# Ledger of designs, part 7: VHH binders against LysM domain-containing GPI-anchored protein 3 (LYM3)

Target 1, 370 residues: LysM domain-containing GPI-anchored protein 3 (LYM3), of Arabidopsis thaliana (Mouse-ear cress) (q6npn4)
Amino acid sequence: KSTIEPCSSKDTCNSLLGYTLYTDLKVTEVASLFQVDPVSMLLSNSIDISYPDVENHVLPAKLFLKIPITCSCVDGIRKSLSTHYKTRTSDTLGSIADSVYGGLVSPEQIQVANSETDLSVLDVGTKLVIPLPCACFNGTDESLPALYLSYVVRGIDTMAGIAKRFSTSVTDLTNVNAMGAPDINPGDILAVPLLACSSNFPKYATDYGLIIPNGSYALTAGHCVQCSCVLGSRSMYCEPASISVSCSSMRCRNSNFMLGNITSQQSSSGCKLTTCSYNGFASGTILTTLSMSLQPRCPGPQQLAPLIAPPDNVPKELMYLPSPSPSPSPEFDDIAGGGSSIAAVPAASPGGATVSSSNSIPGNPANGPG

## First folded at step 1 (VHH)

Design d03 (framework vhh_7mjh_2)
Fold by ESMFold2-Fast, scan of step 1:
Structure d03 (fold): chain B 370 residues (1-370), chain A 123 residues (1-123)
Amino acid sequence: as target 1 above (370 residues)
Amino acid sequence: EVQLVESGGGLVQPGGSLRLSCAASGFTFSDYYMSWVRQAPGKGLEWIGRIYTSGSTSYNPSLKSLVTISRDNSKNTLYLQMNSLRAEDTATYYCAREGYDLWTGYEYYFDYWGQGTTVTVSS
């Protein structure tokens, strides 16, 4: 029913599930279906987490979400870790597979994964193992960093449409899924490569190998730090998470700079540039790196980026402007329902080039933090 | 402590003009790029424009003919001159200090904001 990655390695990897809500569900209810952190799930979809009691916010039926999961090799195929479902009144294997999990699993796969359970009578409260697809493809190509989305093909979908939606190509989709021709059927599960920002954290860090797809956010360091990816930079930007109130120090060593602070100061001697960057989480400690440089000219604005709401002046939420010229900002109720603003990363504007400095920052903008 | 304090807001008739000020303290004002941002009631943030350390400016193209940003480094003050105000210009106006994000390429990354000043355009 789907292209699933064959595997032999026991190493874990990160992947995404493309999930469409079958009914209105609270954030916590969706997160429980996949045993994922609710706030991390919202950030993966650039949804504003600053809402009071956001975990009880209702998400509307038909909303498409990218669910961040961790995968391992199970019986020669890559699958999600420890995903379980407790049956409810009127559940069938078919309704669980096709509605509750949106076609990410088949009734037959549920049956095989629960071979020791009598599924002929599905009593309320039965705990089922749900084997969900994953794809990591870590060794096939020496390409740009990518996270793979397991996407369930709908009846209206075309390969060209899917490629356009996720900023990839029909050729890449065909190659990743080992397809002889770009032919798809409703219910097929495709591995879709999403270009991503990679981290360079040390191997002893708990979040070693953190990777974030373009236009997404991730929580790390025990909810203390949130990181984002804007593909043009190839690098993560990390700052204190809005939801975290007590964490280990986020100051760069022997300085007044806080994690995420980047300052540029033009003086008669040139531009002084100072950055406090996140370098991973180890043994309860948030690791930071302070770097300083002196450039001939301060860097001007570059590509379009999200406008981060000011603290204490307006509601604490992420705001995205598609260019210096505003376009209509999507409201949560227009896309998902709920009356909340939805944060989204805008596409680069040709007008953005006119506000950029002719001077680029020399020295490792492409190498990421570290 | 870095502080930005806006002033000059109030009630203005449609077609009128208004100048906002932003008093900066706690840092070397002349070394930073500065921006103006506004938020209309019930709407998201809208970037108005920025002024570079050189005094050069860059504006939201939708607003360029209606606004002028200037700075007086000797007074540590940023200004926003607005002309031909419409009801749609009713908003809380913020001044913000620009930091530069080396990692994501943030064009509108602001490390400090003022408390805001309200402008109401009504007859």
Scores: ipSAE 0.000, ipTM 0.134, lowest interface PAE 17.1, mean pLDDT 72

Design d04 (framework vhh_7mjh_2)
Fold by ESMFold2-Fast, scan of step 1:
Structure d04 (fold): chain B 370 residues (1-370), chain A 121 residues (1-121)
Amino acid sequence: as target 1 above (370 residues)
Amino acid sequence: EVQLVESGGGLVQPGGSLRLSCAASGFTFSSYWMSWVRQAPGKGLEWIGRIYSGGSTSYNPSLKSLVTISRDNSKNTLYLQMNSLRAEDTATYYCAKSPYLRTYGYYMDVWGQGTTVTVSS
């Protein structure tokens, strides 16, 4: 991968920020830091939005969230410039960058983005542009759809641990980030490819290009439609959202099938499937497609991403993505079961950059080196 | 004002060598990772390599044997030495600043105007 991602002034894409809360904040307070829709943010993290007044629920410090953003082209480079912060008492560029935005921006980058403002004195109420890094790379090394997560490296992190947590590889992370060696330092920002379910909506749909990472949900069509991604199905599954009460029709044309209905009939000729699927949102209208197919065998039940209860109803740890923690190797084999060794000698951990010339051929000019 | 100005491009014969320069101003040059990228006519941007603040380098594996990146922090200048040039190396060459002091990847927040290299017999 050798292509750097260029962009045009009209280019945008969907991307994710990996954000760790610095203090206890309401859902609406976190959403306001990024100027994103609160319920969309919750669904991106598989948090159940059916709970009463969930937008005002308190999320705990240290919780990791995927923040869905629109990544824009500025000076030929992908950045989010729609994010603004109004300074408060005792704020510094350092505290805003490192605490409030969790290291997703540097103090120097805030200064550059606000060159017309005297930042040597931060008066309370100063409005700052916060440029957040993001990526719109086309697909993955495996040619599968992906969203890119901007991830801030923590002191406990290892490349192997990050790769395991996000279902990728050290080699893929190294290549996506154009690294000479898989060496990281706390505070580094990595682009992490998350495999996703893509859509084929028409260009005139307001949600054209909708893409959902594996294990997440998204709201679309003015909060009327909820979609999910589980890669085993290879397709996005959409159904009516529970929070919406005023929506255009979600019935497939000239039928009694509702959006999300799947009917199967097994016969000697095979399995006949009838589905009512979501095809985008245009001019206030929810677009649907009724399709029929014949397969040798009927598929099993639809797989859906599991929804997590808000923190007040579940242990906080159940809301986190698995994180590698150093586990001490046992100094001896299991001696309780009979048969043991005293100690294993740790194998050497060789480092090193790939010197292979196996980079892929350049595709779309918007593709990153990832 | 942050500014990068590339120079040293021109017409060169196949098999020839050329050194490009990039003059930086408006920021603490010695603290930033710097990169070279190129764009052939009608194609996308291709990353060549980067040089870290301490002087170590990382290259596109396909180009590693053909190029050397160096820097002179006392002159705020970045260099790209190219050897054994081929017709396929014809491109506009850009220098770029990392948007953050230790950010990996291709988050380049400043590009120069570029300098054109044409490899022709």
Scores: ipSAE 0.000, ipTM 0.199, lowest interface PAE 17.6, mean pLDDT 74

Design d05 (framework vhh_7mjh_2)
Fold by ESMFold2-Fast, scan of step 1:
Structure d05 (fold): chain B 370 residues (1-370), chain A 121 residues (1-121)
Amino acid sequence: as target 1 above (370 residues)
Amino acid sequence: EVQLVESGGGLVQPGGSLRLSCAASGFTVSSNYMSWVRQAPGKGLEWIGRIYYSGSTSYNPSLKSLVTISRDNSKNTLYLQMNSLRAEDTATYYCARLGTYYRSSGPLDYWGQGTTVTVSS
């Protein structure tokens, strides 16, 4: 049983797959399995990408990952068809569906998606289309923006347990999945609503409809821009990504403000907050806008979700040493008059932290030897 | 004080090779992420590649077969080796000390002055 969303071939959306590793795999190997960007995959899981050669880091079996995919309308049903698998020695449709793709697809669905191929005998190197589940629903029952995770029910799972794990409610789960009662079976695929920060980019932007789950990160604009959903406010915060390839200007028009810069000015009428914010990516150009708001009082620094170390059974101190930002004091970051975007940093290396808690520990990571 | 000084640029023929150097002072190259970035006339910045404090390298996929980043820790110097140069590789080349992937304080970096490479017959 899987949640099926009927569609009319209008628009696409971003969606997530809940995937559990069947064996130890490198980051690049997992990304190749789904044909997704490895760095984007790590950021979708709040994994710290500052670790050297992180794409070749080995992730342990049984690790749960959120895999970002694009959801389309195909034959009146929401699904992703961009994933392809080349068969290897000893593969069966069952092993591909149940082990390799963790139950996100059934053998029967693979057969239907490859109906012109005789799959009774799998020759090595056969290219298969792997249809994957996804959803584009119009937000939660409370009409809050949400990104949908396709989650494979396990034998130990309960509706209450799943709701708690993903910070949703049994009511939202039953409504999203059109369930008459909260009745689940192992192997069922549920659409789980993850509360998110939505964007208001223009429809001509290539990342129109960009949406980021609360407590997560996304990479956009050809790897030039990194965005996060700010804890507590559900406001999307974007800044230049340090791993960028060629990038268009990230300055706000007719100003010395760079993307991500925030200034506040207290006046008798309240606090004037000025932000150079990201407004989408169009025809190779990074769109920026100056956002101005007047609030009764100036807000404190925005809190970002904590980044976690790449999961591993080997102690982190033996694998990697973090490199701190060049400036030890972000509040002195002054490219336009003493403005700082965020003064606080996430706590160092909280593993498996829940989305319910923020981390406001200021300072820099330990500087490596030298 | 922190300073980065690029050198080795100049005129080179199409198909030729060139090695750029970046001498660092005021900090240790091996303890920081170091990048090479270029800017062609009238175009935006293009990231070439990065060397981690471990010595591992990462490259722009479109350039990976054409460039190699290395360093000499004893000389506190970063290098960019370029092969099979084309007219489109004409640009000002910068070395930069970049922080971690996420920076909340905006795009302040320690950059060199740049060295110009012109590929022409």
Scores: ipSAE 0.000, ipTM 0.112, lowest interface PAE 21.0, mean pLDDT 75

Design d06 (framework vhh_7mjh_2)
Fold by ESMFold2-Fast, scan of step 1:
Structure d06 (fold): chain B 370 residues (1-370), chain A 121 residues (1-121)
Amino acid sequence: as target 1 above (370 residues)
Amino acid sequence: EVQLVESGGGLVQPGGSLRLSCAASGFTFSRYAMSWVRQAPGKGLEWIGRIYHSGSTSYNPSLKSLVTISRDNSKNTLYLQMNSLRAEDTATYYCATEYHPWYSGEAFDIWGQGTTVTVSS
């Protein structure tokens, strides 16, 4: 019972998957399941990427993550771009759908997407196309910018509870999902509107259409630029990333203003605001725009979205540090957590040097396909 | 044409270092994750590591301390830095595109022709 978004354009758009880990997986293992950038995935969840080797940190079973994906229009419906899974020992269409992908796809949808393959026999190493839900509706009922999360309903979920959790309304949920009444069943997939900050980058920018949900941030421009979306904001705030190694100029053209600099000057006629803003990344160049505006009042201090420490960053000397109070595992689990790890993919066969021109390469032997 | 061309291979002494390059053409390199794979004579393919479009990297755990993958999107070039080379690192090294394109909705699995590295005294 996935939400269907009819479409007619071949334009791509951004969306999120609400994914609950079925077992302990490394950051790279989760990213490989969806063939997404691990750094982008961490930042979509406000996880601090400044920690060494953060991509090999283990994310615990039952953790809920927002997975950033790209959507396209295929056969009149909005779908994720191709994502692939390489089967492992004891895999079934049911275990892949319900455990590995957390109910974001059904066994029947996998079968339809792989109609040319005999799925009654799942040999180890079979490459499966996994069709994932995707929604890019135009804003909310109030025409506010929004990024849509595909959320799998769990046993104790209510519409009011989901609305509260994601700072939306039962009315918006009902309307977005074309529901006659706010009735849900476990396993249903809902499109949940998350208020977001939009960008106005030119179409030739590699990060064209960048959109960030409220309370989160993104790293762009080859690690050079960090953008955040403050709660209640509609415009993202971008500044130089602290981890950037080599970057093109981040100064606004022919000025002393650095990217992210906001200069305000209050007067009786209002606040004169001068801003050096990020305008996208094109051909290795960070684009900036210097703007001046007159506002009724000067804005308050800019704040980045909150960052959280990655799970495996606890020092071995924790006994001598203030004891952290880790949050308990989410109660909205739709599958048994802490089970077997299914993310590891075996290395390619030791056989001859037949070069594949298919849409696949040998994956990381410690991680899933991609 | 869509092409990947590896270079920088050759004869190196044990304990030496070598940097391989992979020049990409015919596609938007900056949108794709890239991998390095090697094949020693008479053995199967061994995955070395990948680098995502963002520049983040993931490595084969058995090789992580010996190699570094980097990319220059302005030059459409992928790099593999190898240190402390041993005779067992003698192999043909390939660069390849990842399965999922970052933007266009078209997935590629394109391999280069390979470049040979021989570690011998």
Scores: ipSAE 0.000, ipTM 0.158, lowest interface PAE 19.1, mean pLDDT 74

Design d07 (framework vhh_7mjh_2)
Fold by ESMFold2-Fast, scan of step 1:
Structure d07 (fold): chain B 370 residues (1-370), chain A 122 residues (1-122)
Amino acid sequence: as target 1 above (370 residues)
Amino acid sequence: EVQLVESGGGLVQPGGSLRLSCAASGFTFSTYAMSWVRQAPGKGLEWIGRIYYSGRTSYNPSLKSLVTISRDNSKNTLYLQMNSLRAEDTATYYCAKGYTLEWSYHGYFDYWGQGTTVTVSS
């Protein structure tokens, strides 16, 4: 079944885009391509934001990133908020779609979104609307909470490989994408379900419905609160962000506990846990809940995903310098936690062929003729 | 409940023309890209072409001069016009709905009809 559903203008959901850098870019430059918060983007990839001037850090070409986006209902269908791109010298719709946005948009989709603009002449500085895909979790089948990642299939990819890379199954990938057979082609976009921690914030909270994939972080409450999906427990854990500019009280009411404090006391009757938990952001106020529970054994320390150093700290000005050893470099994707190095293969680029090719496209045998 | 029902198939002489229809229900037809796919006896599936929600079309290059895809959003109906039919065009023809990213140019489908058979023979 399709994950796209009819929607109203009030419907929103969180989603992720799988993006591979086409060239070396600053964190702020990558964030600008998608009009997302740079710090939130780093945290979605477990990159440590405590590094000085981290927003101007240069990220290397071929790095895979999970870009957090919010989807809204547009013309009765759920879509991501459109981003904008200003054309540069030698840009084509093809290079913008395939290189700059990594295949997350097609040249025809850009043409449709900019139908009032003459795209036969792309003057430098032309502002283009770039529509981006959005896949939303549908809980009607009583599945465990998941956050969907829009993933562009590469030439070396297999369904089994993608499933292993993102800790899902071929069956789940097939079902989420309403496929009858696990057949993929390079350039296809798959909705990949990532196991996630959901929140139970009240509907009046600005971050109602906050959901975080396992092993990732999110920044909320105006940059005041940092949350993670705890490994193994599927519980969301929130604490004050390391540096906050101006925040309402993060103390639990009628107590000396601060947001994120967990105390445990083991006794013959079991373990008493006292927690000061985050419960959403409303009207500039950080909501907290103080809770006490009793369980047979005390849990160990919180097992949060490790934060990693930014992948490259070489200044941008040095990236244009000639390599001392000009040779093909292996392609890699270490941030995604499943990438393998791949040798770059130079290819001949002959002109267009006069012979037409035919295509056989996999159907969905579960819902079709087979 | 998503339903796609093809019609208009039958026996046609070589060199003839035929128009197939696909009646869609159970979803907002006007917002989805729709495709035509065929399967000749004993062969694999062959993609014919796609029409986006905007009305723009994309065709299999080997078939582009022989077919035209159109849609009528007011009737929730997809059409395939075929001209200069040859014996090798004998196949079961299916209409298909695009996946979650229905405006993608890639040819994956989440629903298709039961098909209508076209036989080109003298």
Scores: ipSAE 0.000, ipTM 0.129, lowest interface PAE 17.0, mean pLDDT 74

Design d08 (framework vhh_7mjh_2)
Fold by ESMFold2-Fast, scan of step 1:
Structure d08 (fold): chain B 370 residues (1-370), chain A 120 residues (1-120)
Amino acid sequence: as target 1 above (370 residues)
Amino acid sequence: EVQLVESGGGLVQPGGSLRLSCAASGFTFSNYAMSWVRQAPGKGLEWIGRIYYSGSTSYNPSLKSLVTISRDNSKNTLYLQMNSLRAEDTATYYCARVYTTRYVSGYDYWGQGTTVTVSS
């Protein structure tokens, strides 16, 4: 199997980009680079969205993020077409590819995606299509549900180290990337299969194909339903979200069971499970299914991945907290010698322009001298 | 051990066509972008074009209408089709493996080259 798969224009799937921040950016600024929903991005990284003004929290440089994207068919292969970047003064194709997008795209790939534009001269404000690599899990061809992460190989990375970090094997990583040997070079992009919880929602549901990587969360059904995927699980668990919104009924029909209610009874014949489960969102309606199953043993307590505090108050706490996402590996230190053009980013909304002095004092005392 | 071996060069008449091959071994060919580069006698290197792992191609604008780059991943082989050859196309033709790091892109392995002479 390879990460390059033939596709048709009718196919889409969910995928992840493994992105390491090149500088300190607000949640909304990172989301704008990829044109993704900030809330979805936070939940993919198990960051608690209940904090006030979380979209304006600052994510520190060097933080590794899983960026949720929708893969679409482009030029007969799976890659994202939705991402656009407006050039800034001093931008080069190299700085955009290698610094701003962290090597997830090459300068040559940007050139090909913008063949109708003369890129020998990058005028300020030029809108570029950024083609980002992605891969899809095909449940009919694969034995386990997985969500693919596009990962840029770093200077000291090894195949064994990457496999360990993402709870996969060198063999699976080699097979997924159609490699004959586990040989990698810095800058190579690998599709890393992350074990995930899949859904079987009907194709007419707006969240058809929802898939959540182990140890992560998703918010769906117009923010009414929150789903999680515990470590080692293949089935997502959905419950009413804590966000106060107007929601359709979440009760299973002809029952007293609310979405997320599970009853279990162990006997000599095994464990009988009755669950009111989420079955997708269609035409403003939350679909529920009452299901009954028999298992040899009743499942133990469900351990949900912990939601972590956003880094706004103490950015370093995010780096020390165990997260469902692998902690950033100790890689080569590029802080001082990093790309100078990485300061150039797409214009972010000035909605977060007002930053309280208490929020900036701990981060940079030089900006608030007495 | 990475190796690239070009073949198919030789003497061709002006206006003729020629197809060059590059046999790759020692790495997973399908995972890499590949380029063709040429060097005319006494001149510097001139980039011809590149084919990405996706099969998409990018060409030197001055050569775009004269060349086609393709690949056969099942045979680990890269091809350069050249049409309407002129005396100025006389050069040693190299295939090269593309590499990209966070800060630089370039070539890490080159073939030995194959010589094309365009003459009546």
Scores: ipSAE 0.000, ipTM 0.146, lowest interface PAE 18.7, mean pLDDT 74

Design d09 (framework vhh_7mjh_2)
Fold by ESMFold2-Fast, scan of step 1:
Structure d09 (fold): chain B 370 residues (1-370), chain A 123 residues (1-123)
Amino acid sequence: as target 1 above (370 residues)
Amino acid sequence: EVQLVESGGGLVQPGGSLRLSCAASGFTFSSYAMSWVRQAPGKGLEWIGRIYTSGSTSYNPSLKSLVTISRDNSKNTLYLQMNSLRAEDTATYYCARESPYYGLWYRSGMDVWGQGTTVTVSS
């Protein structure tokens, strides 16, 4: 079964690619492969950017990463065309598609995207446009905001297993991908809905429409502001970024409150909460909003998605989720981050090992797609 | 008329080698990825491997050490070289054309199939 998200507007959305490293690569090397900001890539995976020289840290082969991309409408179809690859010695379209880009693109799709180039002669140094799959669907059944992950099905993956790893349901996966039955084959690319925190920034803000998946971080406002989404809140929490350079004022208007500051006062009538919140980036200016609310009870300390150390000794199995950050003693914290309550689980055995035992056929002409 | 015709099947001794051919007509052969698929008596279809327009190949891991797929675009012909044949390799072998498609839910679709050629591995 093949499904394309048709589009007619020039609008764009934020999306994620599910990418598995084919070899050991530095953070900067992975980021360069997709032409994405390395810090944003690390934060999309909740990797702690405060580690010394983290951009030169070597990430191990088989590590699973979420790569942030911008999804566009091109020729009536959602895709990203901002990624370019310069060919190396012994490259083939097949090795570029299957190894370098982990099956996120086919050799035929590369040929179509580079139709003006004679790819029968693949000289070293040839610059190729790599079209990458993405989706901008309206939430889950239009009820919840979601950001979509383009996930390449591995050999022993199951729909139930994928749903559990990404905190979604088999029903949502089936509906989003317009599937009649929850049947998958290795190499299929699924749009996986990740529940997200949406923003309500003004249209003139450069980060208008910013959306962040639960348990993840995003960097915005010229690297000055970092935002996170925590399972259950569905609202972004933004604070000054730990690597911020010279930035415009992050104070809320007519106050001594800095971005991210929250004060609470409990009384018999309820909890009075005052928050300095991020409201977008416009013309080099960080926009803030000072808000006051009343709640029955004061919220506990702000919990953000746990940050993990850069991986260097990951489980031999493919990792779907980042390992939880080390924490002192078991805490009965209210669920603030999905990643913290879910330890890295053994994925299905490394792709391509046990799936070869299944008698799977790509495209059965007699029986309907399963 | 778009057509694929397999040839080269027959009786072969265990441990032997055999090369199958698939002659394509009615379409621009060089523009399509091609696959080989087999069906043993009383069993389902089993995908053997594919060859992309670039000449790159992808194989069923259980068969990778036993087969090699190649193509000759000047002759509009696809080949399957099989070595170290076993009784379990007795099957009808089909060549198939893969439908070019770009989409988020990508699945290798075969839209044209040959009639098949039978390979019997017997002592």
Scores: ipSAE 0.006, ipTM 0.196, lowest interface PAE 10.0, mean pLDDT 77

